# Ledger of designs, part 4: VHH binders against MCM-like protein MJ0961

Target 1, 362 residues: MCM-like protein MJ0961, of Methanocaldococcus jannaschii (q58371r317to678)
Amino acid sequence: RNEELIETLNELGRKKNIIDILSNYLISQIKGYELVKKAIFLQQIKGAFKFLPDGTPLRRDSHILLITDPGIGKSTMLRRIARLFPQNAYASVTTATGGGLTAIVTREATEIGDGWVVKPGVFVRANEGTACIDELTVDKNVMKYILEAMESQTIHVNKGGINVKLPARCAVLAACNPKRGRFDRNLTVIEQIDIPAPLLSRFDLIFPLMDKPNRKSDEEIAEHILNTHIETATKDYKILGAIDIDGITVDEKLLKYYIIYARSCAYIEENQDLYLGEFDETKLIMPYLTDKAKKMIKKYYLEMRKLGEGDNPIPITARQLEAIIRIAEMHAKARLSDKVEDVDAEVAISIIDDCLKQVAYD

## First folded at step 25 (VHH; from T5 with D109E)

Design U6
Fold by OpenDDE, last read:
Structure U6 (fold): chain B 362 residues (1-362), chain A 121 residues (1-121)
Amino acid sequence: as target 1 above (362 residues)
Amino acid sequence: EVQLVESGGGVVQPGGSLRLSCAASGFTFRDYTLYWYRQAAGIERELIASIDTYGDTNYVKSVKGRFTISRDNSENTMYLQMNSLRAEDTGLYYCATDHYDWLTGSEYEHWGQGTLVTVSS
């Protein structure tokens, strides 16, 4: 059964536009926003494991920020992702605390006396998963904790004689409203983001989602909502129905398997044995960046840097370069490739370029 | 300044009930774990109940099943519902919090003045 599953997964990976299809399927509750869905799907795949000579892992997680008008369904997207895997977690800043996001140390009565207990917060719980943070801008006091978690990929706890570092290697999918609650068309997107620059710069991708009336889209949305209500009333509501991809029936379970299969790079034959024993991530073979992809990414980065030498609202830095690399890796993994090729670089560049244009010019 | 003010103490008969309150100010109430301690005459202060920021509760064995700790973050108030009170429950009850500055790593313990609970026939 496992062999059949693997064969099915491999076959899926060879399908044309499989990433687009699966990404749309992942968040089928919301119509449209294909690029955002694709980015989120890739985020779930995660980048390649890389280690410095001293054993320090490089960040493989891509962080995504959704800036949305009300009614777009951002919470639905976040909740969907939060429920996708056990390692994913959801938190709303409205109800979140610093400790709740990171970790808390509490004293508890035990049979042998009072003891200290460490309880993991959202970022620790989301280790090797995704932390979905909703309503990011509602409380600015919480942002410092998010920033720390995003930067270090660890949570340091030093309280009650307990000094520990907890792993918090998670991707962040965050959502917020524009500064005034709704986008103003007379302002740039960047002017409407009420997030400190240090935190904002930690996001690889920023998507402004504006509610623009569109008859076709509105009709589709209306139809979808109405159908959902009907199905719910009839108790036939299914969160995610199966789809057919060239004769392969894909349900939520298979989708999840595919994501994990891609994420773990289990599609690489040499890695298969590594999962049979004690897992050592340092031994995993990951897709490598080809010379063509490297050249393409380098060229784009240099061009963007040159363009950004002016007073640009979003400076192009080495962080963007790293982001492109990560996304390219994610894309390669998503198509079950052992190489990051020019096609992966192109997609990564396209996504980042689109985000930058939207944020800086719209 | 962090302030904790206990209330609700008094004299009650064995088997009776009492509800203690702790009003808190001077810190972000929802961000911290809260504690009830008690001190009987001639005995060291003991932790009897805690409620953390997740809402999880913990009790010492002697009060488990009889006492209930709760918090209202909107009112910055912690409660201790005490049922089936016993003579051994007599003592001064303290509200406490461990204020931890996550940025500096500094720990601060804050205590109320206490409220007296007397269980007697």
Scores: ipSAE 0.312, ipTM 0.722, lowest interface PAE 1.2, mean pLDDT 88
Fold by OpenDDE, look of step 25:
Structure U6 (fold): chain B 362 residues (1-362), chain A 121 residues (1-121)
Amino acid sequence: as target 1 above (362 residues)
Amino acid sequence: EVQLVESGGGVVQPGGSLRLSCAASGFTFRDYTLYWYRQAAGIERELIASIDTYGDTNYVKSVKGRFTISRDNSENTMYLQMNSLRAEDTGLYYCATDHYDWLTGSEYEHWGQGTLVTVSS
């Protein structure tokens, strides 16, 4: 039924720099920040489905933290992602409660007596999607809930005779301001992060986004904003206008299809349309890590471990290795490859290395 | 220490109105569902209204349409607006919360001392 669509998606996947193009298109409301956009796009693709012998799924989601100066448009990014798929959700810590983030268990009066009702919070609603958490550092009291959700990928409810585990397998896209509201150039980035170490360590990627005056970038940003306002005033403003990629018209709908296609069904010819229905995750063929990619990742990890010998604010651990693997998988999936190759490893290493340099080395 | 203090009770004629307040302290007010209970003489205590952290409200049939539960998170106060009061509404009204510690899995119930509402001609 969807043969034409599949053909189009496959053709699109073969295009040079398709990930860069689509990632920029995904968040076209904001000019610049290409690396962040790319990371967010890959986050939406998600990693490979992998299971332990006992059937326990391995984490395939990458968590991203944006630490931004005011005015960069972090909320716009988060809201855009939150609206991308029904499984994505948005919450601001300013208005969020612990229950709102996880689950609320409430007693209700019924005709047959008092009953208990469980209402899903943001993390549960974002199962198999992305939880976009804005203003993360505004209320430290809710951070414990976020940490718990991120660690267990489940929300356990044990109240009022209800004992259930709710799935909360979601990627987290979180944003916050620096500790003082804006970055202080006299301080290291790590000193300006007001997030407990346990929570901070759960993020695969941390992007400090500083507002640095730059004539060229400022001009581009200004031009973009002005054009947007002009278009909004004069035309039927489409939030996301279609783009042409070598003869293929890509609109928001096609973008969504591409992401969903890349997530799960791109690698199974017989089930290429499964993204439109229910499927067994255990049967999905995912990209496998090639020896070349493995060697590259291993080499980088070992080098990084050597450099981290001492009092490093961000210790390089096996978690970083897993993060690299996840991102490489995401990249391979994003280009609709059944293999994680050296090109994927290179991109993953590049992204992580850039983040580490910015956060750890200023 | 968790404290719930009810106020606003009194004597009112049938058809009259009262507004009850519950002042809360000692816990993160916004994170928990709050309840109004009442106990009439010789009758078991009953749940009459609830308001959860989303602001969703629930009422027992007997008070639905007449009573309104609300909360002000900024003031750590819950309210019960009671309109069209009836003799059958006479009783001791309790504010309650059942806060759940997600980290420990422990559930705690807290009750106020109650405020007396008497509906009589």
Scores: ipSAE 0.028, ipTM 0.481, lowest interface PAE 3.4, mean pLDDT 86
Fold by ESMFold2, last read:
Structure U6 (fold): chain B 362 residues (1-362), chain A 121 residues (1-121)
Amino acid sequence: as target 1 above (362 residues)
Amino acid sequence: EVQLVESGGGVVQPGGSLRLSCAASGFTFRDYTLYWYRQAAGIERELIASIDTYGDTNYVKSVKGRFTISRDNSENTMYLQMNSLRAEDTGLYYCATDHYDWLTGSEYEHWGQGTLVTVSS
């Protein structure tokens, strides 16, 4: 019954560490990388619905780039997210053309003759979802199409009597290897990124994941992988993949319901009547930013701007300030809160700060 | 210079087979959708098969199951394997390509000169 499901979801949201637990469960195929897993989980929750006075929706999504050594599990993470919802999609640049990731126009035989048809790519198929793009740096010519799709969020086709604008409003979760295939300890992270500055600037979060040898961690990772394969091979592998949180059995189905419940802000009582009637997203009530959270975010931004005084490059921009706010909103929603509080700001700042320190500081 | 050169046409008995080839040069072959058209006497050109950049194929009903289009991007060559040929398959067979770049608005289209296929007893 729906009432019992809602009570279960609300009980999960009251748990102090629920976001840590669910983010690790979402990407359970690999061990470690807790901050990265949290960022990817929050990406699925999405930011608050906000609109300009003319009704134009503001961006709710944050884009994530993973730059990893081979064998870390980046493709596993991307495929996991791609399977999460029907509006999520996966593509690899190794097998795609720029048109294939966005849109191509071909002539096909039809019942009434032949004509031009549009074949949408991953960015269009992932509209209002997440586009998981693997091996981002393999083909330089493809990057131009990715950049335009991310900037305009619309693909305009005008060919053969077809004049259509295909929406491509999606979050991007992209992955690549460093310039030389593996991180070199003797170089900074920024020196090893083979992505032009315009495209790189479209990503709010850039995570370098380095394969630094650790025999104890390597054994734990190997054991986890082997146990996952054993559990999957059993007749009841669905049962073995569930976790228990204080008497609540959480499987993939319940996880998906939780994400939808948080994303939609349906946990806010005033919004529940909107979902039963004629829906208007401009009337949804969103978590609001408290004074404590504002002060914390402002303090961090100003401190990071000070690092750019003199002849040092400025490590943070206004775009990243907006990203911190979006991530804080995601976190507040993920814990089913009607307020973006200092705890939400702390997490958003920690995520951005970790990215900046790993990429900008040696 | 752009060139599309068909080969493999000829005279064949009903039920026989032919394999057409289209050798391409002067453009980036992998970016293009490839087509075979045929034209019987007194009739407008008919699209009979296509293969896009991902290898997805489409066929007109009259040839589906009998004809197979394929591409070899390493040799810049497209093929049409024609099996179980019928008298109605007689005509001039054209290799064609196109590419539409939505990013720039550019349109590219190329045609071969055709190769004749005659199915007759």
Scores: ipSAE 0.533, ipTM 0.843, lowest interface PAE 1.8, mean pLDDT 84

Design U6
Fold by ESMFold2, last read:
Order: sequence, then C-alpha cells, then structure tokens
Structure U6 (fold): chain B 362 residues (1-362), chain A 121 residues (1-121)
Amino acid sequence: as target 1 above (362 residues)
Amino acid sequence: EVQLVESGGGVVQPGGSLRLSCAASGFTFRDYTLYWYRQAAGIERELIASIDTYGDTNYVKSVKGRFTISRDNSENTMYLQMNSLRAEDTGLYYCATDHYDWLTGSEYEHWGQGTLVTVSS
C-alpha cells in the first residue's frame, strides 16, 4: 500500500461532486448523458458484499441496457468500459457465436491422443467484472444464452468427461438499437424495445438515448468527434488525458485505483487488516443504511406501488427496491463513505425514477 | 443433414505440398469447431489439427510448423495446408466436427469419408 496514493484517493473522495466528475471523465468521448454516465460509473464500483445466513452471496451487480439511436457512440462507451479492467470484456452479438458469449468445448491434440478443453466466452471471461454486450437484439437465438448466463450466473458444461460450472458473476452493460433501427418520436419507448420480457426484466436500468436535434449540442458533439480523430492520429488513443481536480492530477491510472479502492471498501480502516491477513469476504465491513436513508427508499417504493395500481405500464416491484438499495450502496462506496445516507438514497431513487419515466411514461 | 466432404488428396513426393479441403453443409458452419484427423495403416485415427469458432488453432507435435489449418466461414470450407510432407504423413485424412450446446445439453459429432494422401519417393 502507498500512503501518499491513499491520501490522494481519500482527498478525492471528499470532493462534493467527485462522482459526477469521475463519471464524465470515464466516458469523456461522449458529451451529455450525465445520469447514464453516473450509472455506468457506479456499476464499476459494485454493490456491497452481503450474504444470506447460509453463506450464499447476494447479488451485488446491477445490469444496464442502453437503447440508442445510431451515432450516439454506444459502441465506443462499451469498448471503453471493456478495456478499463482485465476482468471486463467486450462482445458484439453481430460477430459472436453462442459459444463466443458463453463457452465452447473443443478437442485438442496431446502427445498421447486428444482431450477435451473448455474455452470460456465473454460472460465467463468477465467473471467478477463487466460484460459489455453490443447489438443485443441482432440475433434472437443468442438472447437465450444471454438470459441464462444473467439469470444463473454460471455456465454448466457437461461434455466428454468434463463436468464443471464456470462462474459468470458479472455485471452486464448491453446496448441495442430500437426495433426499427431508430427511435420514432410518435411511439413510446416501450413499443420500440425488441427484447422478450424475460430478458428485459434482467436489466435494472434501461436508458433510451435519442439523437434529438439541438444545434448547440450537435455542434459540441461534432467538435468532440473531430477532436477525437485528431487526437487519435497524433497520439495513442487509449491513453485518456489527465484532468485537474483542485490541484490533484487525475489520469486513467488514478481513476482505476480509485475504483478499486472504492469497490474493495479498503477506505474503511477495519477492512485494511483483512486484506493483509487471511481474506474472508464475509467479515468485510460494508456501508450500512442509515435509518433516514431506509425510510426514504421505503417511502419511494410504497408511493410507486400506489401508482402501479392504475394504468402504469411497468409496475415497480421488489426487484426495483433491491436495485435502489444496491445503487445507493454503490454511491456511498464511490464517495468513500462507511454509511449509506439519504444523499445516496436520493441519487439511487433519481436514477431509477428517471429510467421509469423515460421507459414507462414516454 | 450434415455433410463433410474432403478433397485434395493424392500422391506427392517427400518434401512436397498438398492442400486439403473440407466442404461442409447442413449446419451453421461458423458455430462449430472443426478438426482434421489422420489414419495411417494399422493405427487408430489421430487428431492432428483443430480450429475453433474463435479461429484459434491447435496441432499435434508431429505436424506443428509444417501443417496449417484454416477456415473460410463465407464458403463453409475448412483447409489443411500440408508442407514439407514426409513418408510418415501417408494416410487417410478425415475432416470432422462436433457440437455441444451447454444450454440444452445437445451434442453430436460428424465425420467425412476421408481423402487419401500418399507420400512416396
């Protein structure tokens, strides 16, 4: 552990708007979409480690679906996130096979004959990371593999004397176009989603990204694209430029350290001894919900349940309640807090509410 | 119905080259791992090369560096480029494929009829 690095990370965590700053830095190639960038950044932080009494881990990942017009830059976002960590991975359904996403079993030659080998796909390679899945709706036959991988978080291979369960406990960041290739402003967002309900229900956050004419925004986007092409031609495109935050120079390396520091909850002093000794994740201390945060989340859930008794096309369920809690945990960790406070709950509610309004009410 | 048809076999001098082809039909070619096997007289078939759906290749030691497996998914055809041929390479060459669907548990394998390669002085 570098004490100077830790001091820098802790100082960053005390900045009031650090999550907004870092989320925009992480996805710096795309202008706008602040809540989407925040959700993707928080997805990289992951929720709290929590376990049932029998030791079964609770889900700590949230899954994000982007439904976008062409030209928004969704593939660039996905590839950027996929390159962020070795445990992140990218695949496009247009170029992948069912095995390319999950697992294949092949024979390989050995000195004494042939043997069976299991080769992991993107969901297995992204275990404990993020699987970035582009063009989700291009092949309906592939969707059933994606659904099973997301639901069970394991790929069970039983072939040629091999009987193994490959873990696929990953967050999913997926993208697709609307049913007709582009959003039709005369239709609701729900009418334009070409994804079966079972798979759609696996995504905690669904963001429509529309290419709406706006002269100022269009000019800013055009300048950003042009500058990116110039930057690529003159230097290594994968190297993200540094920014300054109140005298602290933040580059891609420091961003990665910050995410790991937050994700691991290493900023909580009691956890530091655990990382030096025998690691037992069940003893890892996580941010806890304050009573005020709990009441705020419960109040929102109950109010949304009341609205769902009418003609609401997407009722809020216990699944969304768990997603709100998980996102609030992510936000608390992302600001290096040992408490999930009302400010964290407010952000989590804002993200979920925005998703529901854009998908259910538009 | 799945079909695998080898071609390109023949008689060649030691040190020479041959290119074997395996034309496939009746299945979605790009989804399957493909194999070349060789059977010399009095010996059981041996796996000599494979190419998976990612394009990754594997070779038995006796042919590594001399043989190259490849696939053309647009033409549903697999190839084996055989260089620096030796008398020991004489035999019947089979293309094969297998399929395993972890989701449903479905599995099967298919073989071609073979093409004869004779390396003689």
Scores: ipSAE 0.506, ipTM 0.826, lowest interface PAE 1.9, mean pLDDT 83
Fold by ESMFold2, fold request of step 27:
Structure U6 (fold): chain B 362 residues (1-362), chain A 121 residues (1-121)
Amino acid sequence: as target 1 above (362 residues)
Amino acid sequence: EVQLVESGGGVVQPGGSLRLSCAASGFTFRDYTLYWYRQAAGIERELIASIDTYGDTNYVKSVKGRFTISRDNSENTMYLQMNSLRAEDTGLYYCATDHYDWLTGSEYEHWGQGTLVTVSS
């Protein structure tokens, strides 16, 4: 291991607001949306590897749906995440088909004749990474393929002598516009989501991003765009490249190392020997949930369940409870902690609560 | 009713060019991989070019660099631009398509009737 790199990563992890800083750096070209940027950053960290007593792995990815007005920058965000790692991938439903998102089988000419070839789509290419799916709602026929890929996490191909199961275990970062193309302030968010309930239920976080006029914000956006064009022409890249965090220069390469370091929990001493030998995910030590954090999460869940007593819709399900736990794990890992503490639970709860309030209450 | 109709065949001298078209109807064109096959007298059909739903192309070695396959999803039409034609390019050219739906297991295959290309001095 490079000991100087490890010391630098550990120093970054000790910074009090490191998650806020790195999430904003990850999507630095677009202003605003700090909560969404944090959720997307944590999605890249991934949850803990955990197993039931019978050895069945628990899900560690959280799926994010962005429902946005036009011009918010969703495609830029998705493409930035897709380029972050080789295992991340991008596709737009506008230009892809259900087969194109998952797998197609074609004939190709070879030197010895022709044969059937399987061409993996974004869900297969993003195995072990993140599938960034843009314009989710533009083709209703495609949604059934996305749903099945997310449910089964495999694509089974049986044609032309090919009988294979292609793994598609990925986090999903998806985006779409509201049903009418733009949010209507007079309607609730849920009324404007043009996604069947089975598919919608697969997303742990649903963020509405509305474009509301703001003179100061519009001036800042315009200035940012103008400065980008000026700097490109003059080769003055003040808004691109590296940032400085308390004397540490952080560029894209160091950011990627940090995410991998946090994701793998290599900052935990006991795991370092495991990475030097034969790797076994079942032996990886993960941040453990403290009793105070457990109580905080349980209390929130039970209070939200009480809101649904009687004939009222229940605003939270067991899926959201599991999502809160995963997000708290992601946050603990992102700050290089061996414990999921009450501060991690607070952030996870705040993310879920804000999401539910925007979708369920508005 | 699925239809694939080729056009643009004819007689051309060696070194000349032709553009073949395949007009499609009766199915959702953008969802299908499209193919050009060639059949010379006395031999089996051979796959010479393909274009998938991503727009990615594949060519047999004998035509690579000389032929270009393309598709226009808005007009439901596939094309084959054939340049630097040789006598061995003479044959009947078929438009073909297939569809495999891994979700349902459904398989479909369709062929056109062919358009004749003759490269002759």
Scores: ipSAE 0.487, ipTM 0.821, lowest interface PAE 2.1, mean pLDDT 83
Fold by ESMFold2, fold request of step 27:
Structure U6 (fold): chain B 362 residues (1-362), chain A 121 residues (1-121)
Amino acid sequence: as target 1 above (362 residues)
Amino acid sequence: EVQLVESGGGVVQPGGSLRLSCAASGFTFRDYTLYWYRQAAGIERELIASIDTYGDTNYVKSVKGRFTISRDNSENTMYLQMNSLRAEDTGLYYCATDHYDWLTGSEYEHWGQGTLVTVSS
């Protein structure tokens, strides 16, 4: 059943530029930043399910930090992702506390008496989804709660007879402004990041987004905004933002189905019976690295280690290797492939390399 | 030193209104869940309203719809707007706070001195 939907999803996956198209569609309110949009889209696909021999799941999420000038639209991007799925959530550090982002325990009155109640914060609400954290650098005391939630992926509450561990296994999409509120052209990006090294190291991808004045670009942005408002006024009750891909109408509903189809690896024949019967995630078939992909990733990692052995402000470690592998897995899944090929490795390397050059080396 | 100071109590006719204030100092106000308790003569303190750090509120049935708890984090002040007061609302009204930090395991609880509300003709 759903035969027509599955055929449509499979047809979309065969298109060579589908990831570029869908990532731009996902964040269509903002012009440009194609690599950032791709990274955020891939974050929603998630990496491969992997398990230790004892059944403990390995990390499959990549964490993204956006450092932006004002007016780029970071909050718009975060809110868009937060609304994409019920398991995604949004919070701003300006209006939340460290406990409030994770979990609080309060007393509540009822007809029968009072009792302790646990109220989950964004990290718990976003379990298995994405936690969108805006204005990350506004309150440094809050950062320690964020760091611990990201490291342990659990919130342990022990208060008033309540003793529970709340899972907080989520991807983080965080945003902040530079230290001085706007990027200073005379300083490197790394000099303008107001985040302690332990927390900064938890982000796999760090993207600086600068608002560089450009009359041609400004005119194109203005025209895009104006055209959006004109089209909205003329399309009563229509699906806003739908696109056509070779005769297939893609709206938000189909985009969500595509992401779930890719995330679950349901496009792999051996997995389809698993989803129809007793589900056991340890039996899921995941895309595997081809020899070409392995060689490409290894070569880049070794080159990166050699280049980063000097006075590198951000240490070069195995974390980048694992991030490349996760992103390559995400890309293979996003194109509905059962293999992580050299094209997937190339995209993953491109994303990591761009981040490192903008933050650490340029 | 942590302080919670209630004000706004007094004598009021049935059906009248009062607004209680709780001025807080000595702690980071926005991090704490805040409570109003009521104690009538000869009975134990009763939790009547709460407002958490998310701004979500909870009320005991006897005051729901008549009382409104609110907080102003910029002024470190919590309020209780009491409308349609009844003789049964007479008592000492305490503000209180409770903070549990799951990260450190710290627990923190403080009480005000109470302000008397008397509903009588």
Scores: ipSAE 0.522, ipTM 0.825, lowest interface PAE 1.8, mean pLDDT 83

